# VHH binders against Citrate synthase (ctsA), part 13

Target 1, 373 residues: Citrate synthase (ctsA), of Heyndrickxia coagulans (Weizmannia coagulans) (p27660)
Amino acid sequence: MVNTNQFIPGLEGVIASETKISFLDTVNSEIVIKGYDLLALSKTKGYLDIVHLLLEGTIPNEAEKQHLEETLKQEYDVPDEIIQVLSLLPKTAHPMDALRTGVSVLASFDTELLNREHSTNLKRAYQLLGKIPNIVANSYHILHSEEPVQPLQDLSYSANFLYMITGKKPTELEEKIFDRSLVLYSEHELPNSTFTARVIASTLSDLYGALTGAVASLKGHLHGGANEAVMEMLQDAQTVEGFKHLLHDKLSKKEKIMGFGHRVYMKKMDPRAAMMKEALKELSAVNGDDLLLQMCEAGEQIMREEKGLFPNLDYYAAPVYWKLGIPIPLYTPIFFSSRTVGLCAHVMEQHENNRIFRPRVLYTGARNLRVED

## First folded at step 1 (VHH)

Design q07 (framework vhh_7aqx_2)
Fold by ESMFold2-Fast, scan of step 1:
Structure q07 (fold): chain B 373 residues (1-373), chain A 125 residues (1-125)
Amino acid sequence: as target 1 above (373 residues)
Amino acid sequence: QVQLQESGGGLVQAGGSLRLSCTTSGFTFSKYAFSWFRQAPGEEREFVGAISYSGGKTDYADSVKGRFTISRDNAKNTFYLQMNSLKTEDTAVYYCAARLSYGWKSTREDDYDYWGQGTQVTVSS
């Protein structure tokens, strides 16, 4: 039963689930990941440390990290049939739709789809973590009538992901910066995509189905694509003065400017954005081109002075990905790839203490209409 | 050290197809936007088509729209011009060009940083 006065649009502020995975602490301005401050983790830990923490429950020691790395290396390759399916897609296919197709098809290769035991789901999580980078990188190449880039077993997880995208072995600096971006995107409490995954999982559906739904959610303009939108603005602006003009034009039209504002960091720059800004400075110094840095700093100043808004992670991650040689259409797929570990953790937690989501509606339509004979 | 080298030119009959390639070296391929230009005997060099650094945007001269397709392969440091339904008027020397700019396209030759030597395409009636 529902009370007609209990409707909360968008479930805004409603506590919809219990979790031990992560928490957006707006009071203390922290993003909590399994009890740790994400910023503290990001300074000294890599993506595989976060993977182990979210899926195994602890920060790994050296032996555990080596075992995890070896486990993921076994999962880098995707079935040939997945590549064949992706090659049948029209060349105009959206990268997020190609990713969703690849993730969905992976379910058909799982002989234990009905098994929801923790150990079986954990194996699925590692399979998805290993294979999604290949699907992301090579669906893009296939859609552009380019040859798939095969994963290399001698590269780390993040270096291999970047290699499959660019066709070039990354430098140590490029690998370090890309890996850190994956840490910073890895988990964020209950955004729409994570909630969607939990809703699907609440039916005791499989991990692939839950992640397929999460990809579909993240494709939505109100949820994903902010980092792509930032780089598209920078591309359209071309110069520092062009970007200032573009921002002033958008502000005069009261348009939302992507890359600004955060639920936790409302009165300062998101510290994750600050880390990506430092990465942009390092990359700019190496290649002697600081134009993107200058453009972003000018935009940061305008938004702070005119709107009291500050950069979020997407604002500085976008030009970092550009300087790493990553095609703009892959920015949201990369974000999803990073978030795959958090999504897997949430689905497994949902299965372990499950209750199907069964909301009701406040009916506002016509009643008592009669069928004419 | 920077080089752009065209290949795939030659003699083809009207209505036929030809694929041009431009292989590059000496720079970070993924950061550059690329274009094709052509020059017929006794005429000025004209813009044919362009592809953005991401590959997500393409642009074509009106005379070739629907017949020509530009594409790029970052793994091979190569970009292409697929020419279909060729006409005798398409006979020209075709040049590949590279531009390091957030403004990914230009019809002006002087806006491009690097150029190939050109490859002859001859379309017989």
Scores: ipSAE 0.000, ipTM 0.160, lowest interface PAE 18.7, mean pLDDT 88

Design q08 (framework vhh_7aqx_2)
Fold by ESMFold2-Fast, scan of step 1:
Structure q08 (fold): chain B 373 residues (1-373), chain A 125 residues (1-125)
Amino acid sequence: as target 1 above (373 residues)
Amino acid sequence: QVQLQESGGGLVQAGGSLRLSCTTSGRTFSSYAFSWFRQAPGEEREFVGAISRSGGSTDYADSVKGRFTISRDNAKNTFYLQMNSLKTEDTAVYYCAAKGTWYSRLYQANEYDYWGQGTQVTVSS
């Protein structure tokens, strides 16, 4: 039914889909993942536990988790042709465009692309989960005229991802912290990228097409890049006083400060941000350098006092990624890599109970113009 | 690998000006923060000035603030040190240096990954 009087710009607050995957409970300040509180999951569960929960429907037992690890290890390598395509990109290419190109090209290697059965889509989800970290890490190396870093079979999924990025085997602490960041970024109801994936999936298009669209969406300034923007601000500021000055200058110009505000946690720090803040403290203690922590705490105080705004996950994830040795341009690609499991779950759910999205418009243009003979 | 090469050094009279350039080889210029250090005979390398990866932030040693300006040209893979109102105590070998990561340790020479060979600046009375 066409709604000519209740046009809602940006579909803000509109219930566009039904889902059993996740829920942003603004009343109880909870992020629900398949019935579980995300914060409770993040305290005791790793990324592969979340992968199993989102794709198989349950938290895995030890045998199921081992089988999942073995399944993903078979998917770590990408076709040489993907590396060749990435090597043809200009060295000034945006990392999100390189990622989109890699994901898009993967579709061409799927001989069963027209098959949308649950079991076939589940296999594709595992292929994407295995290969996207390789594309993210090695597209960056290729754009910098460095050789691709091959995955190691003896490392965990998260340790391998960090290894491919840095060229260094992570410590146990580094692996634990990075893995937790992937848990915290894994799923978040219906942001623009997830909605885009569902819209594409609603045409009965393939999983690769849906994820390609999601990458394109996440590249947009109003959706992705907040974690990169936070670290660029910290890097430009260099000092506590520099960061205070930078924030006051932006506030005086009425510019948006990235890394603050959340739909669920409007009156307090996002608890996911608090977890990354603790991770930053642990990493700072190891190397005896707490400058980033001091800068972030000063910024947190200014934003609370001047705007009544609180840190979101991006605010503290950014300096954590910096301390882990991750290049800033990879922060949004890593966020996408984590979210790949949620996106795959949403696409499969859309295919299994599909209705094509066909909105209408409130027409505000000219009518009844004459066509001259 | 990043290679750095200084140019523009020489002899100048006190009160004069000199511009140093540091050219880099490779396609990684935009990934690095850059600094200038100097070393007088018998002294350790001391910090002179730094410019952030984006070029949005600069920092200077107190001894050169208001006299020296650091800038970068990403299109030319080059960064510069404009030295004005030179003093005899500015006499030193000037080195350009690059860091791929952390800006918080700008003043410590041992935190830099890549170095030029140095260029001599002599300020006569």
Scores: ipSAE 0.000, ipTM 0.156, lowest interface PAE 19.8, mean pLDDT 87

Design q09 (framework vhh_7aqx_2)
Fold by ESMFold2-Fast, scan of step 1:
Structure q09 (fold): chain B 373 residues (1-373), chain A 124 residues (1-124)
Amino acid sequence: as target 1 above (373 residues)
Amino acid sequence: QVQLQESGGGLVQAGGSLRLSCTTSGFTFSKYAFSWFRQAPGEEREFVGAITWSGGSTDYADSVKGRFTISRDNAKNTFYLQMNSLKTEDTAVYYCAAGLRSWYPLKSSDYDYWGQGTQVTVSS
C-alpha cells in the first residue's frame, strides 16, 4: 500500500527553493523584491530601477541608471538571421511560439554558451533584456506581413518598446503608464515559469534554454493569458450592460472568470490592480472615452457582491494595454518581457548555489506483468 | 597574469593633443568597463573618464568634458584617451583601470586592476 501522505498535488505549499530575490508575504499582504515593497518601488521607481536592483543588487543612482539605459540601447538590435527565422513561420503562428523560437535561436549566437560565470550571465541578461522587446514587437509585424519597426536611440527603454509595437512615439503619460506596468509584472516569487527556469538552470543549462522553457510555461492557459482573456471578454461584451450580462451568464454556469483573485490579496483588490485602474482613469480622461472603465467598475462590483472576489493585476492591465494601442495577442509576450529580468536573476542565483532537481513519484500503476515469449 | 600598460604620455605645449593607450592582457577584455584616473603632485587620484563594458556609454569629469574622449578596441584588447586642447592643469600621472561590472565603477577603490601610470606634462 502506497503512502499517499507523501504526495502533494501541484506541489501546493511545498517550499521547493531558497531565494533572496522575492517573497509573497501573505501575513503582511506584501510582495517583497530584494527587501523592498514592490508597491513602494512602483510609486517612485521605473523599470530600469528594478532591472538594476534585481541584476546588480541595488537601486541605481542617476549615473548608474544612465549607464544602464545606454548599455541596453546597444542591445536593441537582433541578428538578421532571427528576423529571417521569424519570417519563415506560418502567418497563423501563436505570438508566444514566435517569442519562444526567437529566444531559442539567440542561444546559437552566444560564443561563450558553456560559461556559467556570474559576469557572463549578467552580460547575457542585458542582451536578452535589450533584444526581447524587438523580437516581441517585430515577430507580430512579420506575422501580419508588415515591415519590422526599428528601435529609436532617442527613446527610453519603455517608450522604445511601445514605439516598436505601435509605430507611434508614445506621449509622456503613455510612457509612464507602460513603464509602471513593466515594474508591476517584473517579479513574483516562484510561479510555474520561474520554477521551470530554475529546474532547467539546475542542470547547469544556459540562460536562453531556461528562458525558452519559461516562455513555454507562460503560454499555458493556467499560468498566462489572463490579461488577454479579460480584454477578449470586454471586447465581446462591448457595453456596460453587455458585460453585466456576460458575467451573470458565466456565474450561473459556474465558469471561472479571469482577472479575479490573488494569493496575497484575498480580502481586497490587488494594489497593483488599483494602480492600473488609476492609469485607466487617466487614459480615459485624455481620450474622452471612459466606456472600458465603466465596464470594469461594473464587473468589479458584481464579483465583489456575488463571489467575494476582487480584481488582480490582469483585470485592469488589460484595458490599459488596449488604450495604449497594444494588440491583444502581445499582452502575454509583454508580461514575459517584463518578467525576463526576474527570470534572469533566478537563473543566476540557481547557478551560483546549484543542486539539480530530482523528484520521485508515487507509483499507482500495474506491477509484475509478464512478457509472453 | 593580469596586466594593464599605459603608453602615449610625454611633454606637450598648452593647446596641443596627446593620445594615451592602455594595452591589457590576462582577462576577457569585452567583459570589463574601463576608466582613466590622474594624480597631480600633492593631490589625490581623481577620475578623468570612463567607458562601459558594451562601449555604449561614456562619462567624464567636468574639467575635461568636451576636450577628452575615451574609446575602446575589443579586437586589440586596448582602450584609449584622446586628449585635445590640453591645459597646464592637465599635468599629472595618468592611470588606466579595469573593473568587472556591467558599467564602470565611479570610485577608485572599486577597480580590480590598475596600470603603473604614464606622465603627462603640459607646458605653457
Scores: ipSAE 0.000, ipTM 0.107, lowest interface PAE 21.6, mean pLDDT 87

Design q10 (framework vhh_7aqx_2)
Fold by ESMFold2-Fast, scan of step 1:
Structure q10 (fold): chain B 373 residues (1-373), chain A 125 residues (1-125)
Amino acid sequence: as target 1 above (373 residues)
Amino acid sequence: QVQLQESGGGLVQAGGSLRLSCTTSGFTFSSYAFSWFRQAPGEEREFVGAISYSGGKTDYADSVKGRFTISRDNAKNTFYLQMNSLKTEDTAVYYCAADTRYKGSYWLPSRYDYWGQGTQVTVSS
């Protein structure tokens, strides 16, 4: 029985789950990951350190990190049947739909799908982490009638991911910047995709099903796609003056401008965005082209002055991904790839202290309508 | 940084052949896909043909299929457009373009940042 005082639209502010994984600390302006400040982690630790922290519970020592790297390298290859399935998709397919198809098909290759023991789910998490970069990169190549790029066993996890996307072995700087972006996107408490994964997991469904639902959620423009939208705006504007004009036009029409605002960082730039801005400066210095940096700085000033809004991570991650040679349609798939570790942690935590989500509705429609013979 | 330069254009009789070359510098040639576009006076720049980074896949505009062949030579950092059975309608300035594999929609001129200066092809009746 639901009464009108119990309806909270969008579940805004409702505490729907207990978690030890992460916390958005609005009081101290901190994103907490397993007790650590995400910003502190991003300065000194790589993506595999975050993987070990979220799935094994601790920051790895050197031997643990080497073992994790070797474990993931065994999972880089994707079954040929998955590449064949992706090749059957129409060339107009959305990259997030191709990714969802690939993740969904992976379930069919798991002979132990009904086993939900922690150790079995941990193996699945590593399989997903190893294979998703291949699915992301090569689904894009297939949709563009290009040949798949095979993973290289001698590259690090992040370097290999970028290599499969661009077909070019990244520089040390490119690898470091890309890896850091994966750290910054890795986990964020309970956004819609993580909640969706937990809802699916609450039925005692499998990890692949939970992640398939999370891909579908992240495809939604209100959740994902902000980094793609930012880069599309920059590409459409082409110049500093063009971008200023584009922003003023959108503001005059009261349109939402993507890449601005954050729940934790409401009166300053998101510190994760500041790190990506620094990365953009470094990449711009290397290639002698700071146009995107100048455009973004002009937009940052306009939004601060006109709306009192500040850049979020997506605002500066977008031009960084562009500078790294990453196709715009892959920005949200890369976001999902990074978040895969957090999603796996949440699904396993949900299974370990489970209660099925079964909400009710406030019914506002017609009643007692009759079918006339 | 990236430079593309066309050569091989000129005047040719209908039914004749020309081979265009695009020499590139400033990037790792073997890692990029390449396309040819053309523009006739008073018309928009249109797609002619494309070749994948591996050379294993090619695509052509319907108007040139069976007559034009795109190819690449990674050792020379050069890609080519072999034009056979030329028609007066093929008269245009031909441009080479480099696809950094991140713009998609390789048939749209607006998706390319890297262009040659163009080479004139004139097909007389």
Scores: ipSAE 0.000, ipTM 0.169, lowest interface PAE 16.7, mean pLDDT 87

Design q11 (framework vhh_7aqx_2)
Fold by ESMFold2-Fast, scan of step 1:
Structure q11 (fold): chain B 373 residues (1-373), chain A 124 residues (1-124)
Amino acid sequence: as target 1 above (373 residues)
Amino acid sequence: QVQLQESGGGLVQAGGSLRLSCTTSGRTFSSYAFSWFRQAPGEEREFVGAISGSGGYTDYADSVKGRFTISRDNAKNTFYLQMNSLKTEDTAVYYCAASPTWEKLYRELGYDYWGQGTQVTVSS
């Protein structure tokens, strides 16, 4: 065996963990969440149904869903000290850095921080799920010298999140579309941020530390920011012909075009993207403005014909978030907010069957150099 | 960085016309979206109109649709608001704003650079 036979760059294809949480089934073209097809779940179930499934192990009945909603409503408020810390950040701060700061500071308010019991971690997961939307929305307002927007008692979890961001009560259609986007982003086996959370958790560190690391991971442009990049391209183009020109220019320069390709859906559009495309059609019909839809359909055709590539979730989620009035810098923070439930499930699973990650290296540097006197 | 300077404000009679100009400094004028906002005495600052970096897309507040036209001249690093059929209700301080993004204007979120403002007074 050659020494380099042990080295797998990026751990590509390496099975690093065992999990019962989710699976990317490339054979059946399915994203599995606790045994269920994510697409089937997204058609009839909301984000709180996914929260209960991932954290409690089952799809909730009506009473369980009501109890979960009441539990999360009690967790919406963040300590005033968190708002004060966010107010000390320079106004040029990156939204993902503001989010990471808020999540990190939350650990200092946990009186049971050293307790790793399942029930204690479950309470932390609900605390994080309740408070992260507030941190995301109101850190953005604070960085723009605006007052924090308080959640309303009569709004659902997803409606409150969108309300805190936009300052406007969402319509039922806007709420339904936003909630569905949170379902579709909720879990995806072992991307870099989830692996980072598991690595941190493997030291028996706390849930806040694991999620802080996951925020830092998702900030990286090779992992997060694809939905932001898609909307930036649409803004730069501004017309159907402009977008066609932009795509042809990038293709001629052999540049990567964000929003295309998926590990499971390699020969067809990601069905999650198709659901967001349908949402974009519905939102466009409300105000009679289908420009973004026309631009996206033109780009979809070019990429299919020129490269055999198909839209992923980010491609159509981006213009949907734009139509919902969400600032582009919040797209990756919203993605993280959705994924918080999956990350909590992974950290808890790691703690219950733990082994610290301690890899080795293949050394390729200089040897036997002499120290000169 | 972008700096903005308004000109063309003043006193005008109802039913008249006025053209506001916003001159930008900076090497990346064509990559920015531009808008006009106005603030009447005792009221919040409100959106008036916007133009995309390419000039291919424009948007207007319902109160000014059909009366106001926004345009840009990238060679002169200037964009304009042509105001026709002016009403006393159009009296306000008008601000130009610039952003590398064209975010929806539910609030003043998404605009990074603002001018100092120019007063428009429409007399009866």
Scores: ipSAE 0.000, ipTM 0.125, lowest interface PAE 21.1, mean pLDDT 85

Design q12 (framework vhh_7aqx_2)
Fold by ESMFold2-Fast, scan of step 1:
Structure q12 (fold): chain B 373 residues (1-373), chain A 125 residues (1-125)
Amino acid sequence: as target 1 above (373 residues)
Amino acid sequence: QVQLQESGGGLVQAGGSLRLSCTTSGFTFSRYAFSWFRQAPGEEREFVGAISGSGGKTDYADSVKGRFTISRDNAKNTFYLQMNSLKTEDTAVYYCAAGSTAKYLRDWGSPFDYWGQGTQVTVSS
């Protein structure tokens, strides 16, 4: 007889950490970020406002925001050795593996690597926030035997990120929508990648190591890649009727349909998905092309009616990223880039009130086997 | 300034061949995926074929598979549509398009960043 009261598979619903960073309120449809409603923030504030809030503890005034922007601009360049390492990867390498490699190598350039003081970790967080977009965009170009795109001094943080990916200066609308997507992906309590970062941080390991582990976690198909899979389905379907047939075929085979359902939002649309749906409508109106919107709305109706499942953020972020000119393989790396600020906040919080994670197991294997002498 | 310019259109008899060219300038050609679209009078614009920025992966509309071939020449900043076994139904204005990413193979619900002005192809019976 085993005591099952102590074993919770996957730690589902287990409170594994205490945090002041974020909270998922499923009842009131509120995602709390440092005491603020994320959706309210996303309507009036940009990604750098979220960066300042998560790392410095407050919404920035204009002077603080300007200082933060200048600080990040100084961090955009990556060491040439990182470009050399990325150039040695096989051209078939996964973008998430290239990103993990780049983040991992950054640790070797930190002369204060063992210092866990708040100010030193804060400096590292800004270095990572500045360099990860460059690693994401230019590792992709390198893997495709293309020239790296250097950041421009006259563009905002989010506009520069999109520029480095596409090689084209974004319009004001494109910048606003992309920036909003980064706000919406920035923090989400304790998903697997954030828990992984906290576990690594609990050993008093460095911020680079924690984020390297988080990249590895997000690469897993049960955690990341859903936004890429959604856009691949839409591309394969091509039409509203094609998408309806594709969904019915998958449902008949009892296959999981990516972009639907959430551990927290089980009986309603993820409120972040609703924001991205609005962005898709806005882009569709400007471009005079609403096919992706029509396809997504048809799929949303089928899944609601036949399975009682609702869109998550990935379902509507995917066609938005498509309309912004972003390559499908970069969708999960962009997700990680956005989440970098939340991950840094969690690692710093873990270091400041640390307790090593050291769980036990319920042993179910053989015992008392004898060694032959 | 980014520019795409089509050439090679004209009048041809059914069963004949034409080669369309799209010459580009103002961006890093190797980073872009390229597509051809066509629009017949009174009809919606339809996808014809695409080629990726890397690996040379190609994709075609079912109506042209086996008859049309898309290719690119990075040294000349030009990409092509070789049209063989032309049918009267192929009569349309043909547009070249460039996507800002190497993975954009189709314009299904996503406009390309850059478009040419179009070149007329007329296939007689």
Scores: ipSAE 0.000, ipTM 0.187, lowest interface PAE 18.5, mean pLDDT 86

Design q13 (framework vhh_7aqx_2)
Fold by ESMFold2-Fast, scan of step 1:
Structure q13 (fold): chain B 373 residues (1-373), chain A 121 residues (1-121)
Amino acid sequence: as target 1 above (373 residues)
Amino acid sequence: QVQLQESGGGLVQAGGSLRLSCTTSGRTFSSYAFSWFRQAPGEEREFVGAITWSGGKTDYADSVKGRFTISRDNAKNTFYLQMNSLKTEDTAVYYCAASYRWGSTKEYDYWGQGTQVTVSS
């Protein structure tokens, strides 16, 4: 019947899936990851702790963490054919398009591609977690006519990722800060890319196909790129006064200012952003330059006073990534790399309790038109 | 890390054109913002123009605005300064510079050795 259905644009507020993976608790202002508060996890746990929690179901003990680290180190190698495919891309190619190409091509190297058993998908998830950082870092180098940087045996997962990007061994501080950023980006309930991955997975398609769709979704400016946009604003402004002027100009034109607002943390700064702000302070002290910190603090004050809006994670992650020597075009690929663990968890959960997504439409177009001769 | 090498300088007549190139080596080219500076004999070094990592934003000194254009080619690890309608006052040593830490009010992180541009009447 015509009046029995409600059209909800963008599915805003619609409960589209059941999950045990994560929850955005707007009542208690909490991001829940497998029953744990993400903020509590981020203070004491590293990215591999989150990987184990999301894929194996528990926070690892020391032996489990060591085994996981060794498992991922065995998966760093990317087939030479994938490097060759990336080398054929135009040098002007976007890093997210290179990443999408690399993830898509990985499917062709999986001899068990049709197997949806949990153990096979789990092995596949570890292969993706090991290879995606290499694809992200080295597709960037290939697009700049540089040789790929091979990971080093003596570096941690996060240190190797940063090393492959920058070509220099990170300091202990840089490694700690980068690893924490990966924890903070690892999982966030049902954003568009996660929903896209679940929609693709609901056809019983493979994990690579689901993640390829998620990369395509995250490339969209309304979903990904907020951290890149923040850093572009800071570069355009160059000074504290320039940034104040840039923000006032955007506000006068009613333009959206990226890096502000959060569904859970509406009355205060996102605590994840506060952690990245502390990281920015530490990095600024080490290099003797706090200009980016001063600019960000000025912008934070303006947005609080004029709009009642507070920084989200992207606002302070952007200048942190800049201080770590990460090229701005890699910010969204790094975000995807971090989120790969959450995406894999969602795809596996979808396969285990599958129902294909098959929505309907409210038709509002013309009917009963006659073809005239 | 990063090494910068300028090329394209030389002698040119007033009203002429010249293109300077700055070729970089290093694994972080796209994370860098690039600038051109110049220094005339007996004068302090002055800003000429800048380009962001994306190439989407450019800035110029008032004295060169409308005459000079800065651009970058990430595939060639090179950025350029196209100089048109040259004046004798444009005579200087031109330096390219890169910042790993964009937005710094300090000196740029990396500098080239400079290339001489001489504009004759």
Scores: ipSAE 0.000, ipTM 0.337, lowest interface PAE 10.8, mean pLDDT 86

